# VH-VL binders against q9umr5: the designs that were tried, part 270

Target 1, 268 residues: q9umr5
Amino acid sequence: SYKPVIVVHGLFDSSYSFRHLLEYINETHPGTVVTVLDLFDGRESLRPLWEQVQGFREAVVPIMAKAPQGVHLICYSQGGLVCRALLSVMDDHNVDSFISLSSPQMGQYGDTDYLKWLFPTSMRSNLYRICYSPWGQEFSICNYWHDPHHDDLYLNASSFLALINGERDHPNATVWRKNFLRVGHLVLIGGPDDGVITPWQSSFFGFYDANETVLEMEEQLVYLRDSFGLKTLLARGAIVRCPMAGISHTAWHSNRTLYETCIEPWLS

## First folded at step 11 (VH-VL)

Design ya23 (framework fv_nofazinlimab)
Fold by ESMFold2-Fast, scan of step 11:
Structure ya23 (fold): chain C 268 residues (1-268), chain A 123 residues (1-123), chain B 112 residues (1-112)
Amino acid sequence: as target 1 above (268 residues)
Amino acid sequence: QVQLVQSGAEVKKPGSSVKVSCKASGGTFSDYAISWVRQAPGQGLEYLGYIIPIFGTANYNEKFKGRVTITADKSTSTAYMELSSLRSEDTAVYYCARTQYDIWTGYSDFDYWGQGTMVTVSS
Amino acid sequence: DVVMTQSPLSLPVTLGQPASISCRSSQSLVWSHGNTFLNWFQQRPGQSPRRLIYKVSNRDSGVPDRFSGSGSGTDFTLKISRVEAEDVGVYYCMQGTHEPYTFGQGTKLEIK
């Protein structure tokens, strides 16, 4: 029998977005128990990420307890950051494959229509003033806003991403690293035509330097210092990179070719 | 100035599906979410779900999950609500309504409404 | 789901007199930063609902000053200081804090 799959959605999202993914899994792995968590749906997805982590943790514990052989996580967009934190704060998780679907693992610095929609009076270049305030850090999107021109402010003010990435010190860092390293496989998925995640390489732990030149994962201090285990996982052969062109942000969970290429092989 | 114009009345048989449209004008379609609300004759308002065209994401009231599908076509500034497996209790006027988001000022829920579409389910 | 309870459900009022409608929620409607997503709608016979009040106390453009909203947490009130003939209709409160969004049963305001 196949390991259960737990799905964590993204910003302004809900379980319904994953109906095609559920269909694909049922076709290739019939009998798989798939639970799409209906927590922090819609506007609730804007609540602070640490609050979301606590809620998802409570939902995931009984599912993992009922599956001693392990579970798989499929975590979409912002949900990938929730899953990163879940794997760090849970001292007894039994996750085999953590499949990250176009998640801004190193943060977001995008000039997309999303900015005007959520912040009508702000441009990406000045959003740091708002996001790096106590007010802004009460919104999930600001928890992973990473302005490469104000990295000092990001490191000081980020209440979530800088901490889980080990970019700023935290008392629990050693335990979080130990817990995260329990994961069997870290499957990273993303692509240049996403149109939302900026830079798209953030899904692969790449990010902008101060000149907006993208540096890949192996050039990041987070990787070099092995802050939460990326270097150890890569050495173990546990990191899978699956980039795919031609897929927009809202299509990662509904593209059959992507599913067959990047997701299906990791659902034992 | 801002208008939401819905498709015309429908008469459907039990077990069939209905698809109602809501065309937006007088504003940028992608700047807001479109919600769907229904009202049975002589009854109150009941929320079905919404779509945020810019995100391509839809969320549904648990009562209707599996039966309702909300989609949007940005090129025509039109949102659609499709309800399947129709029952007599689905007879109602279906409304679309606009919601605008703003992190700093909060959200403007249901500030403009369509004229309504009467859906009658009869055998 | 959050239950919204309105009182009264039937409100006969004499022209020129004040009217008041209560709305109670089964859970707190306070969201992040004190934002409370409690809205009031008016539906005239044969028409679509029209929003009068958003976030407890803010009047929509074109809504007469005689309409006011107040309240906090779980208890909210819509007041009409001086009822006019055009105010006949059904009034609904609606919460947008918790999904699914829910409406009160409606209060039918009639001139006696």
Scores: ipSAE 0.419, ipTM 0.748, lowest interface PAE 3.4, mean pLDDT 90

Design ya24 (framework fv_nofazinlimab)
Fold by ESMFold2-Fast, scan of step 11:
Structure ya24 (fold): chain C 268 residues (1-268), chain A 123 residues (1-123), chain B 112 residues (1-112)
Amino acid sequence: as target 1 above (268 residues)
Amino acid sequence: QVQLVQSGAEVKKPGSSVKVSCKASGGTFSDYAISWVRQAPGQGLEYLGYIIPIFGTANYNEKFKGRVTITADKSTSTAYMELSSLRSEDTAVYYCARTQYDIYTGYSDFDYWGQGTMVTVSS
Amino acid sequence: DVVMTQSPLSLPVTLGQPASISCRSSQSLVWSHGNTFLNWFQQRPGQSPRRLIYKVSNRDSGVPDRFSGSGSGTDFTLKISRVEAEDVGVYYCMQGTHEPYTFGQGTKLEIK
């Protein structure tokens, strides 16, 4: 019998977006119990990420309790950051595969059309003024805004990403790291044609330096210091990298080849 | 200036499907969301769902999930609402309406509406 | 789903007199930093709805000053300071805070 799968959606999204993913899972792993969490849909996806983490935590607890063999998480876009925090704050999670589907794990810094949709008069160079204010931190998108030219402001003002990445100290950091390390596999998926996640390597824990040159995961201070366990997971053989070209941001959950290559193998 | 122009009235048989169009002009189509609302004769307004063309994301009222599909074609600045397995209870005027998100000025929920499309489901 | 309840459902009013419509939500409509997505629409016979008020108290462009919105949390009011003949129609409140978005039953304003 297959382990249950829990799906967490992204920004301005809902459970309905995953109908193709559900079809693929049913075809390859018939009988799998798949729960797509219908929380923080649409506009509610703009709520602060810590609020979303709390709500999703309440929803996943009974699912995990009923599956002593473990569960799998498939977390799309912004949802991947929610799942990062869930794995850290839950002292007793039994997640086997955490499948991060094109999520900005090191943050977002880009002038994509989707960003201009919410900030029509702003350039990426100016968003730090808004996002790193108390007002801005009330919006999920600002919780993972990571301006590489204002790293001091990001470290001081980020109420979510800087803390969950261990970039700023937190009383719970040791416990969060211990909890996160219980995950069986961290499956990272993303690609250069996404068009939304900027830089796209953020889905693989790569990010811009101060010159906007992308440094990969192994060159990041959070990896080198093993702040939340990436170095330990990689040494354990628990990190899977699955980049794929030719897939736009809204197509990750509906591409059969992507599913067969990057997701299907991890759904025991 | 923003204008939403909908397709003409439809008469459909029970069990069939209907596809209503909403063409937008006077603005960048991808800068806003298009919502669909219906109104049965003599009744109030009922929300069906919306699409955000820039994200390619559609969200539906649970009551209509499985029967309603909302799509958008950026090249023609047109949103579509398709409702399947039609019943007599689906007889209504179907409206499209615009929502624009702007974090600085706030959200403009349903600020412009189409003229409505009468869909009659009769045996 | 959030239930929106309007009162009264029928509002006969004399020309030039004030009119008031109440709208109550089953849950708080507060979003963040006081933003509350409560809107008021007017629908004249045979026409599409027209938005009058957004975010509780903000008038749309072209909406006369005699229309005003107020309220907070779960209790909201639309006021017309002096009713004119062209105000005849059905008025709806709508919440955009929680999905699915929901409307009140409508209040029919008629001249007596």
Scores: ipSAE 0.413, ipTM 0.757, lowest interface PAE 3.5, mean pLDDT 91

Design ya25 (framework fv_nofazinlimab)
Fold by ESMFold2-Fast, scan of step 11:
Structure ya25 (fold): chain C 268 residues (1-268), chain A 123 residues (1-123), chain B 112 residues (1-112)
Amino acid sequence: as target 1 above (268 residues)
Amino acid sequence: QVQLVQSGAEVKKPGSSVKVSCKASGGTFSDYAISWVRQAPGQGLEYLGYIIPIFGTANYNEKFKGRVTITADKSTSTAYMELSSLRSEDTAVYYCARTQYDIITGYSDFDYWGQGTMVTVSS
Amino acid sequence: DVVMTQSPLSLPVTLGQPASISCRSSQSLVWSHGNTFLNWFQQRPGQSPRRLIYKVSNRDSGVPDRFSGSGSGTDFTLKISRVEAEDVGVYYCMQGTHEPYTFGQGTKLEIK
């Protein structure tokens, strides 16, 4: 008998994107109850991330309650940030494996096609003017915009990512850290050919410094200070890193080799 | 000048499938989403789904999920709507329409439409 | 799904007189920051729909200023200040706030 799997989609996404993932799980773990949450689909994925966290929280509570042995989360792209927050705000989650599929865990700083599609007249160098306003913070993409040249604005204006990463103080930080540390395994997946997540190492908690040089997770202040438990999880042997080349952003949930290598081993 | 040009009329048998094309010109095909809407003779408009060509992501109206597939070919600036297991009630004019997302100015829903493709399902 | 209800469904009007079409949604169409995704379309006989109004009250380029949209929340109105012969056709409201996008039943405007 396998633990249930809950899937959280990404920006402009829906349950349809995961049809191949569901086939793979059914082939290797027949009988697994897989729930792909149809909340904040399509345009609704632009709603503020804290609003999405509340909605997904309400949806996952009854699923977790019915599975005393635990559940697994598979969270794609922006959905990985939703799942980060779920693990922190839920005092009683029973998540075993949290599988993060190419999610910008330290944020996004790139003028890729996604950004040009939503902000046709903006470049990454000037998007901070829009995203770090109260108006901009009402859009999910701006909740994890992380301009390495304007760290002061990011720290003050980010209503989501700076708080969940413990980069800005919050009254609930100690409780959020305690809750997050209950996770069994944090499985990080991403790669250099993604083409959307910039830098791609954001999926592994790496990020740009002020000179746009990528520093790895172990060099980040959030890790060194153990702000939400990354250092503790790594010491416990609970962090799994699974980078894979040759996979574009929209293919993480539909590549069989990726599934067999990075996902299948963590679905007990 | 933006223009959406659709493929010609089709007559299909019940149980078969139909694939309608929508070719975009005037501007960058990848800058917008393409939606599909149908209209049965003498009836109103019914939304089927959309695709965002730049990402290949599609979203469908639950009523048609499992029967409708929307795809795009960026190299030819063409979107496709395929409807399977056809029934007489699927007889309709099928339209493609454009939606542009711009967070600063808002969203431009269905600002340009194709000319329509008549699909007749009869035995 | 959000249900869009138009009234009247049949609208005979004398040339030069004003016309008004109502549209009600079963749920609020307010997104955020004043964004309400309520659109109005005109379909002339044998033609594709053409958008007249977007986001409640904004006229599309080339649409005569005798067309105006208004409303908020769940109640919306399309007004034509002076009906002309070319206005004959079916008018649809559409919401884009909630997936799936939904249309009203249509209002057929005819000259008396």
Scores: ipSAE 0.551, ipTM 0.799, lowest interface PAE 2.7, mean pLDDT 91

Design ya26 (framework fv_nofazinlimab)
Fold by ESMFold2-Fast, scan of step 11:
Structure ya26 (fold): chain C 268 residues (1-268), chain A 123 residues (1-123), chain B 112 residues (1-112)
Amino acid sequence: as target 1 above (268 residues)
Amino acid sequence: QVQLVQSGAEVKKPGSSVKVSCKASGGTFSDYAISWVRQAPGQGLEYLGYIIPIFGTANYNEKFKGRVTITADKSTSTAYMELSSLRSEDTAVYYCARTQYDILEGYSDFDYWGQGTMVTVSS
Amino acid sequence: DVVMTQSPLSLPVTLGQPASISCRSSQSLVWSHGNTFLNWFQQRPGQSPRRLIYKVSNRDSGVPDRFSGSGSGTDFTLKISRVEAEDVGVYYCMQGTHEPYTFGQGTKLEIK
């Protein structure tokens, strides 16, 4: 029998986006109980990420309780940050595979059409003025805005990402690290043709330095300090990296080849 | 400036499907969401769903589960609403309407509407 | 789903007199940080709905200042300070805070 799968959607998204993913799982793992969480759909996806974490936590607790052999998480785009936080705040999670599907794990910094859709008068160079205010931090997208040219402001103002990644001190950091390390596998998926996640290597815990040169996960201070367990997970053999070219941001959950290569092997 | 132009009236038999179009002009199609709302003769307004072309995402009112599909063609700046398994109760004027998202200024829900498309379901 | 309840459903008013329409929601319409997505629409006979008010109290461009919206949380009001002949039609409140978006039943404003 297969472990249940819990799916967490992204920005301006809902369960309807995962119809193809559900078909793929049903074909390769028939009988799998898949729950796509219809929380924070559409406009509500802009609510603060800590509020979303609380709501999703309440929804996943009974699912995990009924599955003593464990569950799998598939978390798309912004949803990957929700799941990252869930794994840290839950003392009792039994997640085997956490599949992060093109999620900006180290943050977002890019002048994409998607950014201008939400901030039509802003450039990436100026958005820090809005996002790093108390007002801006009430929007999910600002919770993971990571301006590499204003890192001091990011560290001071980020109410979510800097805390959960251990880039700024938090009283619960030791407990969050212990909880996150309970995960069986961290499966990271993303690619250069995504077109939204900037830099795309953010999906693999890479990010820009002050000169906008991408440094990979192993060069990040959070990895080197093992702030929330990435170095420990890598040493354990628990991190899987699955980059794939040719896939745009809205296609990660509906590409059969990607599913077969990067997702299917980690469902049990 | 902004105009939404819908396709013409349809008469359909029970059990068939209808596809209504909504062509946007006067603005960048990808800058906004398109919602669909219907109104039965002499009745109030009922929401069906929306599409956000830039994100490729569509969301539906659960009441129309499995029967409604909303799509967009960015090359023609046109949104479509398809309703299947038609019943006499689906007889209504179907409207498209625009929503803009601007985090700094807030949101502009349903600020412009199409002229409406009458769909009649009869034997 | 959020239920939107309007009262009255029928509103006969003398020309030049004020009119008031109430709208109540079954759940709070407050989103985060100062946003409440309550809108008012006017539908004249044979026409598409036209938005008059957005986010509780903001008037759309071209809407006469005799129209005003107010309220908070779950209780909202649309007021017309001096009703004119062209104001005849059905008025709807709508919430955009919770999905699916929902409308009130409509209030038919008539001149007596």
Scores: ipSAE 0.625, ipTM 0.826, lowest interface PAE 2.2, mean pLDDT 91

Design ya27 (framework fv_nofazinlimab)
Fold by ESMFold2-Fast, scan of step 11:
Structure ya27 (fold): chain C 268 residues (1-268), chain A 123 residues (1-123), chain B 112 residues (1-112)
Amino acid sequence: as target 1 above (268 residues)
Amino acid sequence: QVQLVQSGAEVKKPGSSVKVSCKASGGTFSDYAISWVRQAPGQGLEYLGYIIPIFGTANYNEKFKGRVTITADKSTSTAYMELSSLRSEDTAVYYCARTQYDILSGYSDFDYWGQGTMVTVSS
Amino acid sequence: DVVMTQSPLSLPVTLGQPASISCRSSQSLVWSHGNTFLNWFQQRPGQSPRRLIYKVSNRDSGVPDRFSGSGSGTDFTLKISRVEAEDVGVYYCMQGTHEPYTFGQGTKLEIK
């Protein structure tokens, strides 16, 4: 009776990271068919996001086709951006709840241990030189790097995020907006203690201005122009915001209180 | 300068579990992924999985999913590999090895190895 | 899973003579941006494996220049220009391009 759930993982992740999430779902919604997609695991998660979108699309089509009443998506970290694109490029998706679990929806601009791990000699202030090159755009992490001090370069060079957010024009933008608007609920989850997603408000479509002051979703040009449907969804009552303090980036999918508060209510 | 030091030999009965440790020194523990590889007596090397302490993520060879768990304790710079439901076929030397994911310098797979831990499964 | 095939499996060599080991992968090991994750390891009797070569042709620090790696795509070679007594052991190729990471079956180098 419960709609199937499809889970999309994040950077350097695999289906195995979601063992606790599956246990929680089984306890509260017994009988739910949960598919954690085992694509682009580990090192493969660094492949360009458009390549990942194509692969995940092929995997979700048969699952959606078998569930005429609809499906739910739970998409973690970078996986939330994959799911954003899936909802836009699929003319026939039947997603009810899209649950975005600490995903950098407006991009990333942080000097985190993750950045130092992948780019040991780089700082957030100079990573734009790498990411906004054609070479850099072949890495998923650079596809959503959003330097607020070089927004002109971001808008011109981003091959993924600027396009999917409607911050730069694309021939398919109108169709992508129409498709995205078919979603039943957009559930946004994130929090100040994440420690990786910077600014953490990126998970709620907030982001830095040129002075590194965070502007919330309703002040973003993407929202005001309704570029892919955020303003329409909010007016429809379809956006849910569920911030929670005390949760680090790698704990969102394994915290029972978070699950009960922010995820469980949206799994019909 | 970089060293990976593993725990001592273990003798286990079928159906039990074993937990092997790998302590890193000489470098920043969180800068690297720690992989686990085993070698049955007189045989080749077989990959089990890895953990990336900074991401808190582990990835496993499908063959061992459900039986292997790899964890890390950043405070002690120690990675652990636990293998459950032991069978005689699990008798092997278990090695830890490190990997660097520096995009600019290029990836460096399995550059330093621990000394190995002999796990014998017998009744 | 990517299958790594080494040949020969047994390699008797006279001291001072060259030796070569071939490694073939069932799939291309080319990743991106010039990266091919093909590595070579040496395991001396009773010791842990030691990496000799990474990304096809790069020698690790402290590895003698008599060891060299070459190849592309699916076909790779490890060469020892002049075999010395301490080179006795088993040599493994390993791919890191596709998960799960896989090793060749090993080549036992012996002095004849």
Scores: ipSAE 0.525, ipTM 0.784, lowest interface PAE 2.8, mean pLDDT 91

Design ya28 (framework fv_nofazinlimab)
Fold by ESMFold2-Fast, scan of step 11:
Order: structure tokens, then C-alpha cells, then sequence
Structure ya28 (fold): chain C 268 residues (1-268), chain A 123 residues (1-123), chain B 112 residues (1-112)
């Protein structure tokens, strides 16, 4: 009786990361069919996001087709960006709740251990040189690298995030906006103790200006222009914001209090 | 340079569990992924799984899912591989090995290995 | 799972002569930008495996230049230009492109 749930993982993740989430769902909504997609696991999570979107699209189509009442998406970290693109490119998705777990919706700009692990010789201030090259855009993390000091390069070179955010024009923008607006609820989750997503407000469509001062969603041009439907969704009452302190990046899918507060109410 | 040092040999009864440690020394433990590979006497190499301490993620070869658990303790720079429900077929040398993922020069898989830990399962 | 097939499985060689080991994968090992995660390991009797070659053709530090790797896509070769007594052991290819990582069955190099 409950709508099926589709889970999309993040960077270097696999289905194993969601075992606690599945336990919580089974406890509160027994009988729910939960599918954790095992595509682009481990190092394959670094492949270009458009490639990942195509693969995940092929996997979700039959699941959505078998659930005429609708489905829910739970999309973690980088996976939240995959899910945003899925909702835009699919003309016939039937997603009720899109639950975004600490995803860098406006991009990433931070000197974290993750960045040092992947680019040990680079600082955040100079990573734009590699990420905004054609070579760099073949890596998922560079697809959402958003250097606030080089916004001109981000707008021109980003092959993924600038396009799905409507920050740069695309022939399909009108169709993508129409498709995205079909979503029932956009549930945004994140918090100040994440430690990876920088700025953490990126999970709520906030981001740095050129002085590295965070401007919230309502101050962003993508919101003000309603480029892909955020202003329309907010006016419709379809955007839910659920910030929570005390949760590190790898704990969003395994914290019971977070689940009960931010996720459980949006599963039906 | 990081070195990998494993715990000593173990003899276990069928149905029990074994937990092998792999301690990294020098450098920062979180810079590397740690994988586990086993080798039965006279046989080839078989991959069990890995952990990436910085991401808190572990992934397993489907053959061992439900029986293998790989964990890491960043405070002691030690990775652990626990294998439960032991059978005689699990008798093998168990190795840890590291991988550095660096997008700029590319990836370096299994560049250094531990010395191996002999696990014997017998009654 | 990607199947890695080595040939030959037994390789008797005369000292000073060349040796060649083939490795074939059931799927392409190309990951991105031409990067291919095909590695070669040497295991001497009683020792842990030691990586000789990574990303098809790159030698690890300290590995003699008589060892070379080549190949692309699904077909790979490890060559030893002049076999020395210290080369006795089992050689494994390994793919790191697809999970789970998989190894070839091994080639035992022995002196005639």
C-alpha cells in the first residue's frame, strides 16, 4: 500500500550505506518496496553526471511504470543532483516526494578532506583551472564545482549544474522546468555540521557570493528568475526545508532522529 | 610513506568468526582506501571488499555479503576485516592492500600490501 | 562480474630469454579519458603480491625496465625482456575499473 521508494547514492557509495535507512522505513512503513540502485558504485560515481543520469533513468522507468500511484525518491549527496536532472529529463515521471539528503544543489566550494583525497595537490582557490576544462568536466565532482570567484567560467564551462539550474540557457530548459514542476514535494535536508558540503546551505539552494558571504535561496537569480521552478514550487507550498545540526556527511542516512523528523513524514 | 602491518595468524573452529587487523603507519590513514583480498593454499587471489575511511563507506563482493564486515578506526589508523560463519573453505592468507584515488594523476590500485594473515579453519 | 583470463597458466622459461603473459577481460576496462585500470602483480614464493604495473603500462618505482605492460580495451600483455632467476613466481592481472575488482587466475613462471 505504501508508494515504492527509490534510493540514489552519492560519491563512492553503494547500497550497503543505506541499510539503516531501509530498517527505519521497514519499521514505520512495513511492506514498502525499497529499491537502492547499485549503479555507478564506488569509483564509477566519479563518471560524468549526465552519464549517470542516463543510467539511472533506464533503471527507474520500469519501477515508476509499475507504480501508477507514484513513487518517492531519496537521493543522497551527489545523488541529489542526479535526481534533479532525472525529474527534468523525464516527461512522465510520477515522483511524489523528492527527498534530497545533504546534496550540493547550488554546487560545492570547499577545502575538505574529500577534495584533498581526490585532488591532493590542489586548493579550492585553484581547482577551477582543472574543473572548468573539458577534461575536468568528465568527472562528476567537477560537474558541480561552483567557484564563486570565477562565476563567468562556471557559467560557461559547467556541463551539468549550470544547465539544470537554468543558470545558462539550454534548448530544453522549458521542457525541463515543466517536467520538474510535476514533483509533489521537494524535501531539502542538510545542516551546519555536515563537514563536506561547502557551504552547507548549498543543500537548501543557498550559496556564496563573490565575497564568500552565503546568500539564501530567495536571493539567488535562479530562484528570482524561476529558472527551473523553485519560486513556483515554494508558492505552491511544495518545498520543505529540514535543517538539522549535529549530523556529519556520512550519517544522514543512518540517523534515526533525522529519519523521523525529516524523511518519515514525506513517505506515504 | 604508509606501511601496512597485519595481525598474527589465527586458528578458528567452523562456525566461528575471525577479525583481522591492518594498521597503517606513517602518513594520513584517511588518504587511502583499504581493500581485503584472500588466497587459499595453492590458489589465486580473491577480492572481498574495501573501506574508504574518509567517506565512511564500505562495499563488498556479493559472494561474501552478509558474512564479511570491513571497518576502520581512524584514531588508530587501523582497518579491520571480520568474516563470520567460518567454513574450511575460508582457510586462506588474508591480505590488506591500499588504493590512492587522485584524479589529477589518476588512480593507483593496490600499490602496497600487508604481509598477510594466515587464517586456518579446522576442528 | 568482469572475468579476467590469463594465458598461459604455466610458463617455463630459459634464463635470459623473453617471457610474455596475456590477460583478457570480459568487458572493456576503459574508465575515463582513456584511463584503464589494469594492473600486474608479481608474487614470489612465500611473499605478498607486489605491484609491477598500473594503468596498463606504468611501472612502479623500483621495478626493472625489462618489465613492460601494453594493451587496450580488453586485451593486455605483460612482457619480461630478459628473464632473471628472481622472476620466479606467479603473475596476476587485476582490473580496478568495475566493482567487484577481479584478478586473473595467475601465471606461474618457472625456470627450465
Amino acid sequence: as target 1 above (268 residues)
Amino acid sequence: QVQLVQSGAEVKKPGSSVKVSCKASGGTFSDYAISWVRQAPGQGLEYLGYIIPIFGTANYNEKFKGRVTITADKSTSTAYMELSSLRSEDTAVYYCARTQYDILPGYSDFDYWGQGTMVTVSS
Amino acid sequence: DVVMTQSPLSLPVTLGQPASISCRSSQSLVWSHGNTFLNWFQQRPGQSPRRLIYKVSNRDSGVPDRFSGSGSGTDFTLKISRVEAEDVGVYYCMQGTHEPYTFGQGTKLEIK
Scores: ipSAE 0.436, ipTM 0.777, lowest interface PAE 3.1, mean pLDDT 91

Design ya29 (framework fv_nofazinlimab)
Fold by ESMFold2-Fast, scan of step 11:
Structure ya29 (fold): chain C 268 residues (1-268), chain A 123 residues (1-123), chain B 112 residues (1-112)
Amino acid sequence: as target 1 above (268 residues)
Amino acid sequence: QVQLVQSGAEVKKPGSSVKVSCKASGGTFSDYAISWVRQAPGQGLEYLGYIIPIFGTANYNEKFKGRVTITADKSTSTAYMELSSLRSEDTAVYYCARTQYDILYGYSDFDYWGQGTMVTVSS
Amino acid sequence: DVVMTQSPLSLPVTLGQPASISCRSSQSLVWSHGNTFLNWFQQRPGQSPRRLIYKVSNRDSGVPDRFSGSGSGTDFTLKISRVEAEDVGVYYCMQGTHEPYTFGQGTKLEIK
């Protein structure tokens, strides 16, 4: 009947955050096996993203093996970046819908409560000094810090985001692209009232240029060069964009209207 | 000058629920994570879970999942711990305690504690 | 879950003498960049716990110099160089590296 759903949480998150999402899925698609992965919860969500990718990979392999018809991924916030890497490093994944729920796909650059909470004495303009060091790259938040005013440092120092986006060369780029392209649908969700993801268009592969003007996905070098398959997926009709206003960062997984509009149609 | 002030003692019947409050003063509430720890009479300390008000996220000790709910009201700088399906074994003093995060200087775990709230579960 | 084991559980001491409490964890408490989230708490009779030591060896503000923490990996010690009457209470170690956070059983310090 329905394909199983795997949920990957975000920064300082746990499975409890998704109780409403599970209720919605049960109501509309009764009998769906939903697994919310309880890995890298709370403080452990600060571990380097490549470490998280390895752990989540080990957890999803048996789930995918039991579902020959395929699975769906719902990946929230930072979890969306974990799922992007999973789809690239797994040469045998059978993911149908990858639902990215307000994830900073092109990175994060913002003076939000998140930054103040983790770096009380820092401003966004100064974080590049810390994040683009080897020390800083051992923290997940720094793995997707994307300072548009220090793009040279981002490209050289980012151990995660620049590599999975194909912004810096990597020996595995060709196979990562091939693997990612096996996804059935890439469903992008986000909105202007999120309040955390900065710019919010990062959830749709848009991002700041050097003047902090947002350029949308189709103007990004990664899209134009088709570095990991975005242009190919769009041409195939496999990219779904579902923006919604009025939803704060911690409410994406608990809003019924958003679920019915943006998530439900992609759970077969 | 940071203080955590908890609600008063409660006496509850088996099968009911209890909701304990922890009000933070001095500093902004959103700068902390608030944890809940209990201590049965004559016993040691047992961790229940925590909430990070800025993220709106809570995380629970597996032992209490399904029975404990931790929430926060930023407008009143108050965290709440609700424990349902109470048993006599839940009789304990319940404490809130705070944690600060700082990537540059590390974390300050449980640096301030509330005064405790005695919850007695009796027939 | 990480198991925290304290020894001794009962610690009778003579006023003015040194005291030492051991705490062992079932797995390493080392986190990123050498940070080790091992904390020591004092609970006086009828009071809330009070943190004495954080990150193995850092003494909290207002905590007397006679208290010191040491250790690494899985083996930690709290020392009191000269026990005073006000030190009576139960001492707990706690790990914050792995979730769920866990405490030792507690060591009851009593004056002989």
Scores: ipSAE 0.506, ipTM 0.792, lowest interface PAE 3.1, mean pLDDT 91

